# VH-VL binders against Coenzyme F420 hydrogenase subunit gamma (frhG), part 24

Target 1, 258 residues: Coenzyme F420 hydrogenase subunit gamma (frhG), of Methanosarcina barkeri (p80491)
Amino acid sequence: TNKIKIGHVHMSGCTGCLVSLADNNLGLIKILDDYADLVYCLTLADVRHIPEMDVALVEGSVCLQDHESVEDIKETRKKSKIVVALGSCACYGNITRFSRGGQHNQPQHESYLPIGDLIDVDVYIPGCPPSPELIRNVAVMAYLLLEGNEEQKELAGKYLKPLMDLAKRGTSGCFCDLMYDVINQGLCMGCGTCAASCPVHAITLEFGKPQGERDLCIKCGSCYGACPRSFFNLDVIPEFENINEIIANALKEGESDD
Key: E = the ipSAE of ESMFold2; O = the ipSAE of OpenDDE; V2 = 0.75 times the mean of E and O plus 0.25 times the DockQ between their complexes.

## First folded at step 11 (VH-VL; framework fv_iscalimab)

Design w4 (at its last look DockQ between E and O 0.55; V2 from the best seeds 0.00; counts 0 for: pae E 3.6 > 2)
Fold by OpenDDE, look of step 11:
Structure w4 (fold): chain C 258 residues (1-258), chain A 120 residues (1-120), chain B 112 residues (1-112)
Amino acid sequence: as target 1 above (258 residues)
Amino acid sequence: QVQLVESGGGVVQPGRSLRLSCAASGFTFSTYGMHWVRQAPGKGLEWVAVITYDGSNKYYADSVKGRFTISRDNSKITLYLQMNSLRTEDTAVYYCAKRGYSFEPWFDYWGQGTLVTVSS
Amino acid sequence: DIVMTQSPLSLTVTPGEPASISCRSSQSLLYSHGYNYLDWYLQKPGQSPQVLISYGSNRASGVPDRFSGSGSGTDFTLKISRVEAEDVGVYYCMQAYETPRTFGPGTKVDIR
């Protein structure tokens, strides 16, 4: 019935997260048609004024030498009900933590921080990039959290809770998170996706289970974002069918919330 | 059964070099980070170095940086410690230690150690 | 580097009595996910060290239940509910929070 206001805020990064979002294709169209208005997007329009938003999808890290970026991220927090760190750069800094400047356009830009170091973040979506599906699902769940009925809000809350908790943990990802939330919970299926997603090959498989190399982990959180069970903890598992049904219904063609 | 067997220890003069080996068995060596820990006679334990499972990353204690090199040959299931420019304070029993399973940071298995004595 | 301290440095215990060893770190060893990266090792006379406790409170496989670890952040304690003759040796705490690993100075436990 009511569309939420969503903005995409691009900080310092490759824009790969936005591309991943766009890869939702019909799903994205459905979201824009029925659930959300895109009220801000720096990559689509050169608009400097950050409007009030229900959900801000922030990708990239913040360059500390770019005063405008620092102000923009602060403004984003002020103007948004829910701030989502979209991707490992925004969540944990990822590869941007290893940046040392020297770029042709702005050689003085040398320090980058995840957005959580500057503002309060409500939801983390780790990944480099996050899967289109995860981004889509979070968007849908955010909508339901804001505009859904009581049952929908409850389910949306349950779905988002692990990602919200992840945001509360800070701005350093780790294979430890996967250990804590998935492996130690008996949720690991031994699929190897985490290992495949690791940019530094810090994860191996032994006896069908992932094994992380502590001294090689770069704290990017990609493994957590890529894991199909990372947010299916004991609280969410019982609601798995309901959640899937809600998502499926939300994405049906021809349906309107009006 | 996991076994770690150190070798290569002995008596050397200061400034000389020595290479230690640790032969591993009983586990998938190529998937575990390995460490060296030493213990001077009558003293406590001191961490020396770590090497990742594939040898792609290495870290050292400040006391041995620039002098010691940790390496491994996964095909031979062997861990090495090349010690150069040895000093008297390097005198110790050197242990190879295996990292725990699945990102576990502790050492679940230790070798019996090999004694290195640096003396004039 | 994280500095580890232990107290006492030596302890003499009557068999059957409890023992307690303290370990402190110069900075917190607690990660945001709730794990403390502190390990306890025992080195018996003439033997290699062996792990007793991991993550501050996790008893290693094969370790008797009379051993327990507690604490969080910067303060940790190893307790032996009833000391036995086989418990004689030097106990070390080790932080595994960051590289380099650092050990406490050790606590020598003897039996009267």
Scores: ipSAE 0.230, ipTM 0.689, lowest interface PAE 1.5, mean pLDDT 88
Fold by ESMFold2, look of step 11:
Structure w4 (fold): chain C 258 residues (1-258), chain A 120 residues (1-120), chain B 112 residues (1-112)
Amino acid sequence: as target 1 above (258 residues)
Amino acid sequence: QVQLVESGGGVVQPGRSLRLSCAASGFTFSTYGMHWVRQAPGKGLEWVAVITYDGSNKYYADSVKGRFTISRDNSKITLYLQMNSLRTEDTAVYYCAKRGYSFEPWFDYWGQGTLVTVSS
Amino acid sequence: DIVMTQSPLSLTVTPGEPASISCRSSQSLLYSHGYNYLDWYLQKPGQSPQVLISYGSNRASGVPDRFSGSGSGTDFTLKISRVEAEDVGVYYCMQAYETPRTFGPGTKVDIR
């Protein structure tokens, strides 16, 4: 098996997305044993430069006044085949958006931006944090895209497409994303999670459907990242109903690489 | 049948206060944010303020910030605009406006307006 | 704040003839989903405004098909294919892309 080069690039984040990745326990160990080399992580010593990577997992938003962070994120894009915005802070800014709009001051920082405002991003993994299973699934599908046979690459492409389409749309952050991708597609189940997650109370429910006041939206992305249906694709649901079985079979096929 | 009816306009001297009301009917008032928009005589439209469905958050145009307060009473199905420290440039017809269903941003229903004249 | 401009500010048309109104914004109103957050309103004499066109091109309910909207990004056009007497009034464009919402200065349309 060929190993892919993975790095974890930490921007302005709480490390919770990395912890969620680590909550895959034995699955993570197998990935690092057989499928991936961790070539960059916060704890690497002595060489303070971004290496070449196949997959960069970027956690956190970028502080514009931190010149090293801005240069590091640009270098990450340059040296990486696939850049993944890991978590809602990287995807949309999440709570770090409040740093300008109402949080208590921080002496030297004025704004925090999602990484997609500064670089092109290939894949979004929204969530605060994303589930360990979602992160694992994306990592395996990225491996299959890079090292799999043609059937495996096609499968990985189908799985990743909603997340890649989300990244191509860029950094919207507005609850309008929820309206266009979930509510108008008939995927809303009326759970109210979006309203509960809105920090400015711009969202409520009427007749089991969200109602929103865009004028008071701060574009943080919390509602989209909290919605259980935000990247759901009805045309591919049957193919991935057994995602754990699909993953296990793909890894077994990779184990016999004679 | 959606209706919005403004009231409380009148003639007042500079530095005084007025409170405008907007009585709503024909829709679920408690699930919609509400807006005020004004129009000076012979002039164009100017957005004034917005309030969330539960009153927890508000935003104001710079021209009125610090002097005007938007509020609502969902039990009385009424929107309010408290206008303090009035200036002659606040002379306008004041409309309350409702945005479209769900997330639609346009103002689909407007009241008839109430005239506020600020003059010495 | 996004500045909205309109051209012309006044327009007199012969009944049955076409009319065209331009609206320009200081920033793009195109949202990443491909929607333009630009609305058109008509204020008839003595009346409150009423929505005419949403999202740059979608006619509101009850609006005659002689009204059409076009354009994207920063440049938008409202066209009336055959102006009628009931179309007299002031036409405003409004951006709903960001807060505060801002209106164009208005275009007064009158019949010769």
Scores: ipSAE 0.387, ipTM 0.735, lowest interface PAE 3.6, mean pLDDT 82
ESMFold2 (binder alone), look of step 11: mean pLDDT 93; pTM 0.948

## First folded at step 12 (VH-VL; framework fv_iscalimab)

Design x1 (at its last look DockQ between E and O 0.69; V2 from the best seeds 0.66)
Fold by ESMFold2, look of step 12:
Structure x1 (fold): chain C 258 residues (1-258), chain A 120 residues (1-120), chain B 112 residues (1-112)
Amino acid sequence: as target 1 above (258 residues)
Amino acid sequence: QVQLVESGGGVVQPGRSLRLSCAASGFTFSTYGMHWVRQAPGKGLEWVAIISYDGSNKYYADSVKGRFTISRDNSKITLYLQMNSLRTEDTAVYYCAKRGYTWEPWFDYWGQGTLVTVSS
Amino acid sequence: DIVMTQSPLSLTVTPGEPASISCRSSQSLLYSHGYNYLDWYLQKPGQSPQVLISYGSNRASGVPDRFSGSGSGTDFTLKISRVEAEDVGVYYCMQAYETPRTFGPGTKVDIR
């Protein structure tokens, strides 16, 4: 089987997204080693130049005053087939858009940007952090998209479509995105996680539904990334059992008999 | 039915202070952010300020920032605007306004307004 | 701040005839889900403003069918198919795309 080249590129982030990837335990790491070469990861590998990659997992936002990071993100785009914004900081800015705590947006202060403001991004994996399972599933589907047969590529495309659509929408994560994608679609379960995660107290609940003030929203993406239903994909529900079987088969090679 | 009733307007000299109130009824006040919008006599509308549902976050137009304070008392179902260091340019009818159901951005209900006149 | 402009600033209409008001924004008000954050208000003489049109084209509850909104992005139009005496007042467009909210200068509509 051909292996894909995958790397982790660390911008201005807390490393929590990489830790979440690592929480897939030895089984996933072994399976990815069989299907993917880890060609870049400064925290885990000795490679210090940005190599050619099939998939780049980019964590964190970009600090404009850090010229090396700005050049590295541009080089990452140039040398990668697929660029993934891993985590809400890379997708939308998350806490870095809220930069000094309690402050409103400072448009003339360009210290930290989501990576999509500087380069084209193919896939978003939002969350702070995204779940280990979501990261794993995206990695498997990226492999199938690149190296699978035509049926596998089609399935991978359907699975990734909502995450690719997020990347096409831009780098602002507004509470209104949650309203349009979740509440108006009847997918909200009233858990209140969006209200609890809002740093500017723009969101509360009434009658089991979020209420919000778009005027106070700083478009940080925290609520969208925290909602368990924000990128629920109806297109793959008929194929859900098949997708899970493919993922399960990819993961089974990591275990030894006792 | 939803009602918003402003009060506290009057004539004051420049540099003085005035406090406006907006009494609300007919909706769950404690789950809505509230707005002040003003209109100088014979002129157009200008947005002034917003306060979050719990009073913890506030945003002001640049023309009033540092001089005006928006606040609320959810137990009294009342919105306030404390206007300090008043200028002649602050002369206007002041409206309180409520956004639409859930999160809809338009102002679906406005008060009748209260006139503030700042003159020497 | 997003600058809103309107034209004409004043309009006199014969009862029963159509009227059209333009509103223009300094940047696009179109959001990614296809929603335009542009609302129209009418302020009748001696009254508070009342919403007529939301999201560029949606009539508010209780607003007569003769009012319609159209346009997208930066250019919006409010049309009144047959102006009646009760339509006299000042019409404002307002953007709700970003804070601070900003209004157009208003269009005064009178009946001949």
Scores: ipSAE 0.658, ipTM 0.881, lowest interface PAE 1.3, mean pLDDT 84
Fold by OpenDDE, look of step 12:
Structure x1 (fold): chain C 258 residues (1-258), chain A 120 residues (1-120), chain B 112 residues (1-112)
Amino acid sequence: as target 1 above (258 residues)
Amino acid sequence: QVQLVESGGGVVQPGRSLRLSCAASGFTFSTYGMHWVRQAPGKGLEWVAIISYDGSNKYYADSVKGRFTISRDNSKITLYLQMNSLRTEDTAVYYCAKRGYTWEPWFDYWGQGTLVTVSS
Amino acid sequence: DIVMTQSPLSLTVTPGEPASISCRSSQSLLYSHGYNYLDWYLQKPGQSPQVLISYGSNRASGVPDRFSGSGSGTDFTLKISRVEAEDVGVYYCMQAYETPRTFGPGTKVDIR
């Protein structure tokens, strides 16, 4: 089986998403051994030129005052078959939307945008950081989508569809996303994580359910990224066991895929 | 039943200050952002300000920014509007308004309003 | 700021006849999830405003079915199928798409 080429492109962010990817431990090793080559990652290797990639995992938002960053994200789109916004910064801007400049070491860096405002994005992985398992699963499904048989490709497509749909919605992550995808779907468990994550205090809890203020929402996507039921799409539930089995089999060491 | 009762209106000269109050009841006040909306005599409605549930976040219309301050005391279940440097164009009935449940943006309840008249 | 306009500004209707009010916004009020953030309010004489329609087409609780809202994006319409005496007042559209919220100038509806 041919290994796919994966690159990690770090824009403006804390690198927490990459750490989350690394937290897959043996799972990550398995992926790197059998399914993917990491061909670009500035955190791990001093490779200055963005290579051709099958999948680009882009972490962080783009500083508009950094011409190099703007060019890099455009280059990433040109060099990649699939572009994945990894984390809420890349998806929605998240905390980077609060930037106003004046900070060391680059006080002129005043504004940041999610990558979808500059390039076409194929897949969103929201979270701050996303769970290691989700990142892993997306990697496996990306592999199956590209290198799998027809059945595997179909399944991978189903799995990734909710995340692809997120990318199609755009770079605004308002509380309405939680309303539409979680609360209105009966998936909310009233944990309050969304309210706690809101940087502008636009979300509260009443009678065990979140309430939001439209006028205060800055569309940063923090609440959606933090919600444990986010992107838990009902459309994939019927395939959930099959998906888990395929992932488990893909990650098994030394055992023949029976 | 939800009730909003405004008070503090009156006649003042330009440049003076006035503080409005809105006493709330019938709902969990501390979990709702609150709004002020005003209406000049014989004119339409104008949004004035919003305050978050805990008072940590506020936004104002440009027409009142720097002059008006919205605040709240959740222990007293009361919304306030401190109006400084009043102008003749600030003459209006001032309403406190409550949004709907969850993400509902519309105002489901309004107070009766209190009249503020700014005249020389 | 989003600018809201209404037409007509005044309307006199014979009881039992239909009425139609138009509202326009300077930019789209439609979100990606398919909801229009446009509300209709009625202010009866001597009273506070009350919500009639939310999200462009949803009747508020207690609102008679003779009231209906339609439209999407930048153009919206409030219709009253059969105007009654109790419908007299000023109708306002309001956008809740972004802060600051802005209202239309209002449409005064009277009975002939």
Scores: ipSAE 0.637, ipTM 0.866, lowest interface PAE 0.7, mean pLDDT 91
ESMFold2 (binder alone), look of step 12: mean pLDDT 92; pTM 0.927

Design x2 (at its last look DockQ between E and O 0.60; V2 from the best seeds 0.53)
Fold by OpenDDE, look of step 12:
Structure x2 (fold): chain C 258 residues (1-258), chain A 120 residues (1-120), chain B 112 residues (1-112)
Amino acid sequence: as target 1 above (258 residues)
Amino acid sequence: QVQLVESGGGVVQPGRSLRLSCAASGFTFSTYGMHWVRQAPGKGLEWVAVISYDGSNTYYADSVKGRFTISRDNSKITLYLQMNSLRTEDTAVYYCAKRGYSWEPWFDYWGQGTLVTVSS
Amino acid sequence: DIVMTQSPLSLTVTPGEPASISCRSSQSLLYSHGYNYLDWYLQKPGQSPQVLISYGSNRASGVPDRFSGSGSGTDFTLKISRVEAEDVGVYYCMQAYQTPRTFGPGTKVDIR
């Protein structure tokens, strides 16, 4: 069985998403042993040139005043079959939307954009950071999509569809995403995480439901990324058990997917 | 029932200051952003400013930026608009407006308005 | 800023007859989720504005069914199937797509 080539491309960010990936522990080991080769990761390997990849996990946003970063993200798209925006910074800009320049040690770095503004992105994994489980599952499903049998490919497609749809929506996240994808779907538990995550205080709670101010929303995607129900899409619920079973089987020790 | 009552309007000379108030009732004031909208005599509606539920964030129309300050006191359930360096073009009826529930962007309630006249 | 326009600026209608008001925006008000951030307001003589239509086509609570909104993107229409005396006033479209909010110039509707 052929292992897929996965690269982690770090743009402008805190590296928290990579840490989350690492938090998969034995799950990550299983992935690396049986399903994927990590062919690029600046934090883990001294590889200076972006290689050909099956899947690129891109963390962070892109500084427009950093020409090298702009070229790297374009190169990533060129050399990757599937580009994944890993985390809310890559998806929507998130906290990097607050950049105005003047920060030590690079005061000339004034503006940042989510990667989708510069290249075509296939899959969004929102979160700050995304859950280790979600990152792992996407990796497994990416493998199945590329190397699985027809049934596995179909299932992987179903699993990834909501995340692919997110990528199609664009690079501007807003509270409306939570409203339409979570609250209006009856998935909101009133936990208040979205409000707490809002950097501009555009969200609060009333009677157990989020309240938002459209005019103050900076479209950073923090609320959506922080919401525990953002990925609980109704379209995948009928397949949820089957998906979990496939993932569990894929991660079992001593078993081959061959 | 939701009520918004503006006050503080009057006649002032150019360059002077005026403070408007909007007393709110009938809803959880502290959980809603609030807006000011104005209307010059015989003219259309113009959006002026917005303030977050806790007062920590504000945004202004370019026409009033640097001159007007929107604020609120949630303990008094009151919205304010401090208007400095008033100009003749600021003459208008000023409305406080409440957005709809949740993420509803439209203004579901308006006050009766208070008239501000800037004249030399 | 998004510029809003309306046509006509004034309209005189015989009671019982239909009326139609057009609103245009300088850019699309359609979000990816399929909602248009366009609202219609009515300001009756001597009164504060009141919302009639939200999201381009949703009637607000208490609004009679003779009012309807249509359109998408940059072109919108408010229709009154049978104009009544109580419908006299100035109608405004407003975009809520982005800050600052901007209103159309208004359409004055009178009864003949």
Scores: ipSAE 0.448, ipTM 0.772, lowest interface PAE 1.1, mean pLDDT 90
Fold by ESMFold2, look of step 12:
Structure x2 (fold): chain C 258 residues (1-258), chain A 120 residues (1-120), chain B 112 residues (1-112)
Amino acid sequence: as target 1 above (258 residues)
Amino acid sequence: QVQLVESGGGVVQPGRSLRLSCAASGFTFSTYGMHWVRQAPGKGLEWVAVISYDGSNTYYADSVKGRFTISRDNSKITLYLQMNSLRTEDTAVYYCAKRGYSWEPWFDYWGQGTLVTVSS
Amino acid sequence: DIVMTQSPLSLTVTPGEPASISCRSSQSLLYSHGYNYLDWYLQKPGQSPQVLISYGSNRASGVPDRFSGSGSGTDFTLKISRVEAEDVGVYYCMQAYQTPRTFGPGTKVDIR
């Protein structure tokens, strides 16, 4: 079987997304043994130049005043087949977009930008951090998309589509997105996680449902990434309910004979 | 019935301070962000400030930033605007406003307004 | 800041005749899910503003069907199919797309 080249590109982030990937323990070892070569990761590997990659997992937002980071993110896009925004910082800016006194709530030209403001991004994995399982599943599905047979590519495409659709929506993770995708669809379970995760207290609950002040939203995406129903919601989750078994079976059948 | 009633307007000299109040009723005040909007005599509307449901976060128009402070007391169901270092261009009718239910952004209810006149 | 403009700034209409007010924004007010964050308000003489149209085209509760809103992105129109005496006042558009919220300069509608 051919392995794909995966890299971790660290921008302005806390490294928590990489730690979440590492929390796959033996699953990570299996991926690196059988399916992927880690060709770039300054935290885990001693490679200093951005190489050609099949999949770039980019953590963190980009500081515009850090000219090396701006060049690195552009080089990452150039050298990579698939660019993944790993974590809400890379997707939407997350905590790096906290309001300070004297700022407006929908900033433009901030010092810290989500990577999609500078390059085209193929896939979002939101969360702070995203779960270890979600990161693993995306890595496996990226492998199947690139090296799998037709059935496996179809599975990978279906799995990745919600995350690719997030990337197409842009770099603003508005509280409004929960309204449209979860609450208006009758999928909210009233857990309050979105309100608890909001760094600017723009969200509270009334009668078991979120209420938000859009004028104070900084578009950080924390609430959307934390909501269990915002992507892979009830409409799609039954389709992938036994995802580990489906992946294991697909990888056995998906081994390349070419 | 939603009601918003402003008070505290009056005539003051430039450089002085004034505090406006907005008494609210008919909705769950503590779950809504609240807004101030002003209108100079014979002029159009200008948005002034917003405060989060719990008072922890605020945003101001550039014309008033550093001089005005929006605040709220959820136990008294009252919105406030502390106006310091007043200028003649701050002369206006001041309205408190409530956005639409849940997440709807338009101002569905406005108070009757209170007039602030800043003149020497 | 998003700059809002209105045309005309003043309009005199014969009762029973139509009226049309234009509003333009300096950038698109269309959110990715298809909603336009533009609202129309009427301020009758001596009164506070009242919402007429939300999201560019949705009539607020209790607003007669002679009022309609249209447009998307940067160009919006408020139409009154048959102007009545109670429609006298100043009409404002407002963007709620980004903070600070900004209003158009207003269109004063009078009847002959």
Scores: ipSAE 0.563, ipTM 0.824, lowest interface PAE 1.9, mean pLDDT 84
ESMFold2 (binder alone), look of step 12: mean pLDDT 93; pTM 0.946

